# Ledger of designs, part 15: VHH binders against SET domain-containing protein 9 (SETD9)

Target 1, 299 residues: SET domain-containing protein 9 (SETD9), of Homo sapiens (Human) (q8ne22)
Amino acid sequence: MPGRLLRGLWQRWRRYKYRFVPWIALNLSHNPRTLRYVPEESKDKVISDEDVLGTLLKVFQALFLNDFNKQSEILSMLPESVKSKYQDLLAVEHQGVKLLENRHQQQSTFKPEEILYKTLGFSVAQATSSLISAGKGVFVTKGLVPKGAVVSMYPGTVYQKYEPIFFQSIGNPFIFRCLDGVLIDGNDKGISKVVYRSCNGRDRLGPLKMSDSTWLTSEIHNPLAVGQYVNNCSNDRAANVCYQEFDVPAVFPIELKQYLPNIAYSYDKQSPLRCVVLVALRDINQGEELFSNYYTIVS
Short names: E, the ipSAE of ESMFold2; O, the ipSAE of OpenDDE; V2, 0.75 times the mean of E and O plus 0.25 times the DockQ between their complexes.

## First folded at step 7 (VHH; framework vhh_enristomig)

Design u2 (from t01 with Y109H; at its last look DockQ between E and O 0.15; V2 from the best seeds 0.00; counts 0 for: pae E 15.9 > 2, unsure alone 64.5 < 65, placed apart)
Fold by OpenDDE, look of step 7:
Structure u2 (fold): chain B 299 residues (1-299), chain A 120 residues (1-120)
Amino acid sequence: as target 1 above (299 residues)
Amino acid sequence: EVQLLESGGGEVQPGGSLRLSCAASGFTFSRYYISWYRQAPGKQREWVSTIYSGGSTNYAESVKGRFTISRDNAKNTLYLQMSSLRAEDTAVYYCAKQVYDSTGWPFDHWGQGTLVTVKP
């Protein structure tokens, strides 16, 4: 009985994305490919913030349009000018379909994964990892992921350096550490889940959701919000994606915030919301599993 | 102000090739992904291809293997090399850049378009 528990603990520890320095030092020598070297902090970004923002907004807008019939409460909170813009987009989309199918405008709602494919040319989803005992992984399900594309987002509660995360971090393999020391708790279970939901509830403005909580469920609205399940690369499996930090700009469509899978632990309107995206390091084919470098060394 | 100007359209026979250009101005061209769209008569506008700031590309399934998107950052110009053209490729082709209004609402800024006609 004790052996199984220890094995379980060991396995959990191996999956821990934020590891103590002593352990890292001991294991780095055995897995050199797991280290990403970045010469300067400024060079850690593979793509521009503008490209990240553009990609996210494109996807989120597409998701919003797809779920437009479910957005009535949110729409009621938006200026008429914004509503009209969405209606115009929908009208154009429906006119094209009517001309082709003479069929009644059943707003065909697509799955979020399908929207992603239609928008970016590829889709990703969670599945059982190809790695033994790794549990879940993230795969390209359809299409080709081009190099430099945003392929996923790391969901979770965002903690500043000075904020306590001790309890949430115990046995939590889903803690992500940013270069500047900001932490993201991407755990969808236990206390982490409760904390995220609490913060989500706190920040809610009536019908306006200021973050995505669906990543905590089986019904994910943002198909990109699966980055916490991207497994670490190995000597046998090179990383094909990397982590990139992104601060959400102050000017962000309020109706699209519902798709942001991150929330700040402390409500600080003065600090931008930190997100972490995963960016493709090469072209990734359909059926491939995503692998990242868990450890980045900035020299 | 963002400006996009498409050119290179014309009439071509099936199986032929054509190269479209899009001259861009009013923004740092190299930092943004740029896309091609097309609109056939009586149809909705559809996405064709995108090239990212890093040079990565993706394509609609309908044009994959036949079209090549590229960019010259020094010239602020986007290209679309079209080969093995088909009748169904007949459309007005647009280049587009995503822009944002004062609320952050994203929308595509379009050029005037260039007509491509594929006919025997």
Scores: ipSAE 0.535, ipTM 0.802, lowest interface PAE 0.9, mean pLDDT 87
Fold by ESMFold2, look of step 7:
Structure u2 (fold): chain B 299 residues (1-299), chain A 120 residues (1-120)
Amino acid sequence: as target 1 above (299 residues)
Amino acid sequence: EVQLLESGGGEVQPGGSLRLSCAASGFTFSRYYISWYRQAPGKQREWVSTIYSGGSTNYAESVKGRFTISRDNAKNTLYLQMSSLRAEDTAVYYCAKQVYDSTGWPFDHWGQGTLVTVKP
């Protein structure tokens, strides 16, 4: 007995995704020219949008499964094929854990940082910067980050060109400027926080969350969403990550949108949601701080 | 069923070369990024190299400049050309698939491995 409004929205979402999946599969199978190792041009993206998407989907699915006991209301709104996929994945996980079970709780929810490590082979977190006067920074806390890996996401409210960015811009060092004039306000305090939360509530579809608001709190659910605290490089600290712009495709799984740390300020239905990821320029060892070259790599 | 079969391992002198292969089946090989990992005797598994679907590559610092990863999508085969081998490169080498739409959380698919021994 689902609500009539939610049932209608769910059916529109299901039909929309289903109609475009074959077109996307045909497009994604076409690799233009790179059939062997050849360095990419310096003005091109470091990694493909497909690789960014694949990484985000893998991490977000792992986070979803880790918190599955709290996802029951969301699951009731999903197509049966999607719901059965997660139930099958959980059954395999529970069977493996039971076969190796000690008396302690092996089915306990892991911390998001541990899920990141188990999924990508590394974890990141914010901490006091190695530059004493710089405040916060972002560090590799566990594992090794390979060159080309997505290591972080820049969170915040996304403003299209010509949209008013109220008092948020005054003295705000967390405004990220995309090449096409799109702005991302990554400030987790003050009016910026209030605006993000308002947009998050606006876009919620019943139990379905269309963005992650936990990056504004002390307990972040998406451990990648710390990119606003990555400090810029300097003569004394070479960059080891770059920014790469990424537009969220229409077929992005609705149950995983809860982990996207970005939300559009207004209803611009003609543009996809802009995200910005940070990509490793080299291998980054455990304990290293991340440093970016602002506007280094753009599409 | 996803299958990954490594081959090409063997014994080699320091400074020598080997070419490892990984035959893949049970998935659309060209859609996925594929990695090499290695595990030295008595040590934990570590990442070696990744090739992405678009053809770009990355490498662990310990092998950069000495190893080259490549793929042949027509033959569903991943390669690792290893040159200037050192004693520290002695390990079992595995290829690993990272699923685009994730299966088998939190574990990825692995091959059986192929042993590379570099004489001290």
Scores: ipSAE 0.000, ipTM 0.133, lowest interface PAE 15.9, mean pLDDT 74
ESMFold2 (binder alone), look of step 7: mean pLDDT 79; pTM 0.790

Design u3 (from t01 with T50D Y109H; at its last look DockQ between E and O 0.55; V2 from the best seeds 0.00; counts 0 for: pae E 7.4 > 2, unsure alone 62.3 < 65)
Fold by OpenDDE, look of step 7:
Structure u3 (fold): chain B 299 residues (1-299), chain A 120 residues (1-120)
Amino acid sequence: as target 1 above (299 residues)
Amino acid sequence: EVQLLESGGGEVQPGGSLRLSCAASGFTFSRYYISWYRQAPGKQREWVSDIYSGGSTNYAESVKGRFTISRDNAKNTLYLQMSSLRAEDTAVYYCAKQVYDSTGWPFDHWGQGTLVTVKP
């Protein structure tokens, strides 16, 4: 009898695309309505990879331009052709202002959340969840999130299926499991934080940051890097976002990698960096909390 | 090579309507989100609207409820239906797509733009 139950659990486990491992073990039985059913793997993606990439690049470029004065070291590592393009972009942005104010072009640095709003028409931020005892949640702070929009990223250290994550997984509610078995540790505390920082340091190329470590701090540079705090949907609160896997292309701009909130545990140049984005399932209004399905079953 | 050609601009009275078009070529139009931007005289270029490959749309607050972005993938054409036009909408309107150079640097490719003038 125990063997059948275990087999059933194992089979169910294999069918789950997205898993929060510690939570699944404890809550499998309580909320069937929180399960997202995807009939085919091909239909799991709500938006195209091109849309994901385009969105991320748009946001990251905007962030980069906003912090351009702080990017001098990074810029020094870039080809002149790339530098010139950024300068041209800045010039276009400032030409409108110079005609009116002889004043010192204090490049008004905006907060990352404001950049997000200016870029995508909406912003998101962490706040206390509306769910009792859930801790932090993610809210739309400004604007309307349109259906299909990338609304957040799940930050963390990326482990391949063959890589050991045993110690990091103990008591860690922020372990995300991809369909192919890739795991993302989105914990910003304890050993998880140390591991991420270590990897971040390892992959650093002089002034070039190859990942964002700011999501581990209170000063987040990538406002999208809050996806680990998106709470699970309930019977009373339907999911308004879903997880979507995304592999970072090899041609990803090196100067923008500093905004990627993911890093590979092992330095394997042959494997693309896995990211997970959250995508809006419907229009989400200002003030709404984001809720996802922690459990997606691919039938 | 990516090409974007805006058209449909002109003079219109306040409260009037205008439909802009952007003819796209040089890429698989249906796979990409496309944006409208505008630049008023003496002002910075500002984002107006996006349309995703899946058809979802986004708008700047200043144009929300008045402008409608749409696309015809068969014609490789982006549209911006503008209604209830205001003097503040006077600008050169651009359609834009992110493109990548040989180095992988992302930048928005812009057309020549089309001038919209809202005046009594």
Scores: ipSAE 0.476, ipTM 0.793, lowest interface PAE 2.0, mean pLDDT 85
Fold by ESMFold2, look of step 7:
Structure u3 (fold): chain B 299 residues (1-299), chain A 120 residues (1-120)
Amino acid sequence: as target 1 above (299 residues)
Amino acid sequence: EVQLLESGGGEVQPGGSLRLSCAASGFTFSRYYISWYRQAPGKQREWVSDIYSGGSTNYAESVKGRFTISRDNAKNTLYLQMSSLRAEDTAVYYCAKQVYDSTGWPFDHWGQGTLVTVKP
């Protein structure tokens, strides 16, 4: 329509949708605009891929050190040079903890959300959404999220363009569509859960976990892996995060892969693993709910 | 080889201001976030501030509202504008860049540092 190019038959329905998208209908009746609405492509990447990588490694290293006592099987498989680097970091962290904390209040293992706070200066968690139609949402529970911070990751099984996802996609509101057609199935229930666990088991190398499966449980180890519950923005709720796609580099530390909440559907070593992070579009205060600028347009 | 050279430190009275600089080379400066850290004598090195490749910034609670990090990608230079300085800000200030070994292991590459002394 002249002057209203981004509207379609589903425009009314889309205004009430925050994360429940009928991907089968959109994919089967596709129009170039059914993929995603991206008002300006240069604005989609608030930070560089190098900044995303650095942030993830900083958080995952902190999570690994927090669990160091439980990493003995993994450590036994690492080169001594890598093990000694973790020992050096632990020695420095132990000294800092003794100087800052009361001994009667000292804890040997922090909750993942507290590790996030200690590492990035904020925490996020699921809670009942401020939107009556959405059920769950994601909130800043502690601290302040600065513009450009990585605040979350979208978990799930990664499907390359045209890989079969038909049964998983039926009635599945947690399908994330990347700009190039890669899909991430973030549903933590039903067939989607079974598929992710199967792929996780397929790729496991003894004690080495090649992905995080705990986002499927009530006790998540990677506190960033709650992105599937971030609601879409609306007329009444302006976006404060955006999605940013990130391919995991080939040299990613093997012992930290256990915190990546994504796994490829096909066992194909030729393609990098796709991850999606959520990045703050502005400073986000404690208590605020996260809302993404992800839109799906139906024609 | 990554190189970082801090400058601009000196002695200042409480409430005063200083601007630190960090000249960077050996990498594509504009693609990486860069940090300021500081270390008082006998204390652990502590994080002060980050600036992302896109210009977004983050600060430790102890310096919010008093310090401003900035970058000039054309000059490959990181800055820290320090205002309302206090005695507890006395430290050697370092710029740092996260670097990776052949296994992807992250560690910080540090400059030599520049001394800031806030004298009562």
Scores: ipSAE 0.053, ipTM 0.569, lowest interface PAE 7.4, mean pLDDT 79
ESMFold2 (binder alone), look of step 7: mean pLDDT 78; pTM 0.791

Design u4 (from t01 with N58Y V99T; at its last look DockQ between E and O 0.01; V2 from the best seeds 0.00; counts 0 for: pae E 15.9 > 2, placed apart)
Fold by OpenDDE, look of step 7:
Structure u4 (fold): chain B 299 residues (1-299), chain A 120 residues (1-120)
Amino acid sequence: as target 1 above (299 residues)
Amino acid sequence: EVQLLESGGGEVQPGGSLRLSCAASGFTFSRYYISWYRQAPGKQREWVSTIYSGGSTYYAESVKGRFTISRDNAKNTLYLQMSSLRAEDTAVYYCAKQTYDSTGWPFDYWGQGTLVTVKP
């Protein structure tokens, strides 16, 4: 009898996309709205990969420009053609300011959240969830999030289907399961944190950071890298965002990789880095908390 | 080649209205989000509004409630309806399409811009 229950749970688990919380699986029957039904795998994507890439590149470039003075080592590693492009962008930005203040205005560094707002017209941040005992949540802090916008990224160590994640998975509510079985450990504490940092260190190429580790700290450089704190929807609070898988293309600018909040557990140059973004299902107003469906059933 | 051509700019009194157009060519217009930017004299270029391929729109706070972005996919044209115009809205308005090159460098295609002058 226990074997059938376990098999049933396992079968159900195979059908569930995203967070592996056995407890939630047991309670799904009580919260039918927490389930997202996707008829076909192809329909799981709300926006195109191109749109995702475009958004990320725009945001990351803006962040890079904002932090340009801190990027001297990275810049030294880049081709002159790329450096020149960044300089040109900066020159344009400064010319606009100099005309106004006749003063050598030190390039005011903005907070990452402000850069996000300037770039996308909205910002998101972590705060105490509106849900009792949920801990942290993610809110729209400024602006309006339009339907289809990338609103966050799920940070963490990416494990291929064949890679063991047993120890990291124990009691870890931040394990995200992709449709193809890829797992992302979005836990910012304990063993998970150590593993991520280790991988981050491994993949570092001198001054070039190949992933963002700041999401593990209080000083987040990528304001989108908070997706692990997006809470599950409820019967009373419908999901306003969904998870969408994205593979980082090979042409991704090396200087912008420092903002990618994901890293592969195993270094495989042949496999694209898997990211998961959160996409708005509707317009989301300022002050609203983000809620996702932790469970997607692909029929 | 991607081309963007803005039009509709001119002089208008405070409180007045103006409709800008951006004719797009060289790409499948309906598949891309398109944005309006503006640059006032002596100021940096600032984002104004974006419309997604699906029709979703969002605006800078400074223009929210006054400006309306829209698109006609059949005509490959982006619009910006501006109302309740203020002196602060005086700028060259640009339409932009975001893209990236073969190296992954993100950049925007820009039109030549159209001048909007709000003065008494």
Scores: ipSAE 0.373, ipTM 0.734, lowest interface PAE 1.6, mean pLDDT 86
Fold by ESMFold2, look of step 7:
Structure u4 (fold): chain B 299 residues (1-299), chain A 120 residues (1-120)
Amino acid sequence: as target 1 above (299 residues)
Amino acid sequence: EVQLLESGGGEVQPGGSLRLSCAASGFTFSRYYISWYRQAPGKQREWVSTIYSGGSTYYAESVKGRFTISRDNAKNTLYLQMSSLRAEDTAVYYCAKQTYDSTGWPFDYWGQGTLVTVKP
């Protein structure tokens, strides 16, 4: 049985590598990074990694500020300089007041979709696809998506190419294959859901959530995390988004990690967390369904 | 520069006790939360416990009731008092701190670790 054999070999390899770490004292002050192949990355990207990161930070920060009254445990863990940053941002948004000091009996939160609209000028959501028999799709529900905008994220558990995924890959249409062989399991049901929740619990640091698990539920907190429901293009439906791979940099605000809809299957600090975003290939109007040009060279 | 130096590891019998220390320097210790993690052979590194600047403590379910995290801000030292030790507690124990660069972006800094072995 290949799954049992691969799992056994995998655990044997992991035990072998730790034989070197305990007897060698290492300084872990450097930012861990994986090996990169820059020319291939630049060839396959519609927008820069910097633009992707900037967009995600902008959206995640807005989501955090919108839910600020429920972030008190996380805030208590942050340095005063970082807490002051968020208090200043709230004060600017609510002209001339320090919201946490004097805010009583006021509505302070919008729906995540409204925050997305206020932040990016558009919102997306899943709904019944315009394609007969396609099931769910993703639509622009509000505003205009400009060409080159990050529109969505593909959620799920991230597997390095040498990691076991049998068993979860059997009959699973939500497996996304990155160009370098990294896999993302975006299935929100069955064994895939259990695996994601197990990894989420493994990485949780007290009150800190190191990934978003709400994409597995009916009440999602990150409105971008619907990319697993974007349908492929066809002769009758031209693509209007494409997939773009993005590695989360080691320097990422810990308080915003709760909105990353991806989590690594293994806890190997040598590999950055892979995310996949969907990027608009043209302006996309309100009411349009998203269709991807996801094709791999298969022979 | 930030430095975290773990100590106090060693061999202990099942049911025994051990106290780990983490000496901190290069930052204002009293203003930061600090965590303990551990990594057993062949396992992923896992969170053990966190103590916040205000003194609140949190524990992984696997160690709750057996481990106690504490800090001495005057000595810039984090502690982990471990009791009722089991074979499954055998691991390299690390203290860890989220730190920030000059732009205010956070990153994780880890100590070098101290080995705890629970032998029959």
Scores: ipSAE 0.000, ipTM 0.190, lowest interface PAE 15.9, mean pLDDT 75
ESMFold2 (binder alone), look of step 7: mean pLDDT 80; pTM 0.803

Design u5 (from t01 with I34M K97R Y109H; at its last look DockQ between E and O 0.01; V2 from the best seeds 0.00; counts 0 for: pae E 15.4 > 2, placed apart)
Fold by ESMFold2, look of step 7:
Structure u5 (fold): chain B 299 residues (1-299), chain A 120 residues (1-120)
Amino acid sequence: as target 1 above (299 residues)
Amino acid sequence: EVQLLESGGGEVQPGGSLRLSCAASGFTFSRYYMSWYRQAPGKQREWVSTIYSGGSTNYAESVKGRFTISRDNAKNTLYLQMSSLRAEDTAVYYCARQVYDSTGWPFDHWGQGTLVTVKP
């Protein structure tokens, strides 16, 4: 049937296919390409959990210091040793800014993407994808991403294997399935958005935010939290990032949790909070779009 | 508006038992992790035990097998059953609401404490 309806359905399926990550998607009528698999028992993480944690802490601390004048309520609740640490770091930063950027003494707060660049040597942002009909994608906007760098985070509500995910899952291409069955709903619209905001409000402790909700808005505070817009690779676009699961350690600094773009559906915290980062498979140049694929890199 | 009111402290003989209670108000008690801490004079505050919202428990090694934490969500009350008490258990005991769910510190609210004295 050459009807308009069949072509419309094919186009919606094509858009959905680019966003269905990290599932092995089979299109028996359109994509004859066979995805190559790495055996489950040989699957390894590209970089260590220590490296992921170190990168996140470095970025989150820089974001916190950049916004320090708005953090006074949070600081009042922290141990004096932690508060003193930030005061010392600010003193060094202000001296450096004064010496190196004297004409910019008027700048008290940089944009989050500039902080990312100053911290990691690169920045990323969402923009219209280079793929026809894929909608948004994620690009390296400044600098060079070295192989093995954490480039992005996959945001969303985290569901344990046994937890209900009802209407949120129907027709939702932003559901990321972890290897152990944990799900992350990265949809920034509809019921998914409402659920995330509800959990965020539930877990807030006065001025202390236990997760980042700004990835749901036009003014993102954590510039890494754009991973749900990274498109899957295709025959025309080789992957340059992969997904890597990361459990947030028990002693994560509370004042930096406001930048974690994930929150558990259940308030019961018997399991660590699951996050997913995107890791560069090679050096990625300024102007390149990020593309992911489903398989584990063993090195 | 968060309130935590400890009670049940007092003097006991070595080997004796006490049951501490903590009445909670001003928050949805059943949804929070709750902990007991203690502080002997001149010492740092020490984590004793935590009970998670789902009922799972964890204990400091120094009290395992002797202390039992529990909660009654219908009464918004946290308990610590203390048995086989020793002189080193002498301290002010604090009820706390956890802000870090994986460790006993830091916390955002604690009560005034209740004194437990184990006679030599």
Scores: ipSAE 0.000, ipTM 0.120, lowest interface PAE 15.4, mean pLDDT 76
Fold by OpenDDE, look of step 7:
Structure u5 (fold): chain B 299 residues (1-299), chain A 120 residues (1-120)
Amino acid sequence: as target 1 above (299 residues)
Amino acid sequence: EVQLLESGGGEVQPGGSLRLSCAASGFTFSRYYMSWYRQAPGKQREWVSTIYSGGSTNYAESVKGRFTISRDNAKNTLYLQMSSLRAEDTAVYYCARQVYDSTGWPFDHWGQGTLVTVKP
């Protein structure tokens, strides 16, 4: 009899995706409404990978252009054809300004959050959660988040299912588990932080940063890289976002990788980098806190 | 080849209305987010509105409540209904689709634009 129960639990466990492992062990019993049921794996994705990629590229390109003056070293590593494309984009942006301002071309650098707003029509940021004792949450700070929009990224070190994460997982509420067993450590403190930084340093190619480490700091360059602070939905607060897995394609622009808030634990270039994005399930108004389903059951 | 063709532009008085259309071809229209941009003389091109594949919409603050973006997937056509037009709305309006090339370079496909002039 105990074996059947264990098997049942194990089977159930395998059906769960998007797990926060430490939290699951403690809270499985309390909030059935926090479970998202997906009938088929094919229906798990709310938006296409192309839409995800398009959104990320759009945002990252905008960030890159905003910080263009700081990208001289990176630009020196890029083909002339790519440099020219960026110059063309900048020229279009400046032609509108030159007619008005004989004034000093101080390329007004915008805050990353402002770039996000200009690009997508909304912005998100961390703030104190509306939930008591939840700590940080993520809010729509400006604009309207439309249904189907990418609203955030889950940052962190990516571990393959066969890679040991035991030490990093102890007391770590920021371990995200993908459907296929891939784990993302989104903790910005302690050993997790050290590991991420180490990997980030490892993968650096001269001036080319192959991942974003700024999410570990107070000066975030990628405003989307706050997904680890999205709180779980409750009976009183329905989820308005969901997690969606995304593999970064091999053709991803190298100069934009600096904005990817994920890094692989192992230097296995053969596997695509796994990212997790949060996607809006409905329109989300300015001032609303984002809530996700920490637990998704694929039936 | 991806083609976008804007139409419907013209002269209108302040407070008037105008409906722009964008005929899309060369791709599966229903699968893509579509946007309107505008460029006033001497100004930068600015984002106006986006409609997502699921039908959700977003607007720049300057046009919110006055403009309505919509799409007819069966006709492969994007629309922008403009109302309560102001002088500051004078611009060339462009429809756009975001794309990336084989190298992963992100760019927008643009139409030729249609001129909207709001004048007394």
Scores: ipSAE 0.378, ipTM 0.750, lowest interface PAE 2.4, mean pLDDT 85
ESMFold2 (binder alone), look of step 7: mean pLDDT 82; pTM 0.822

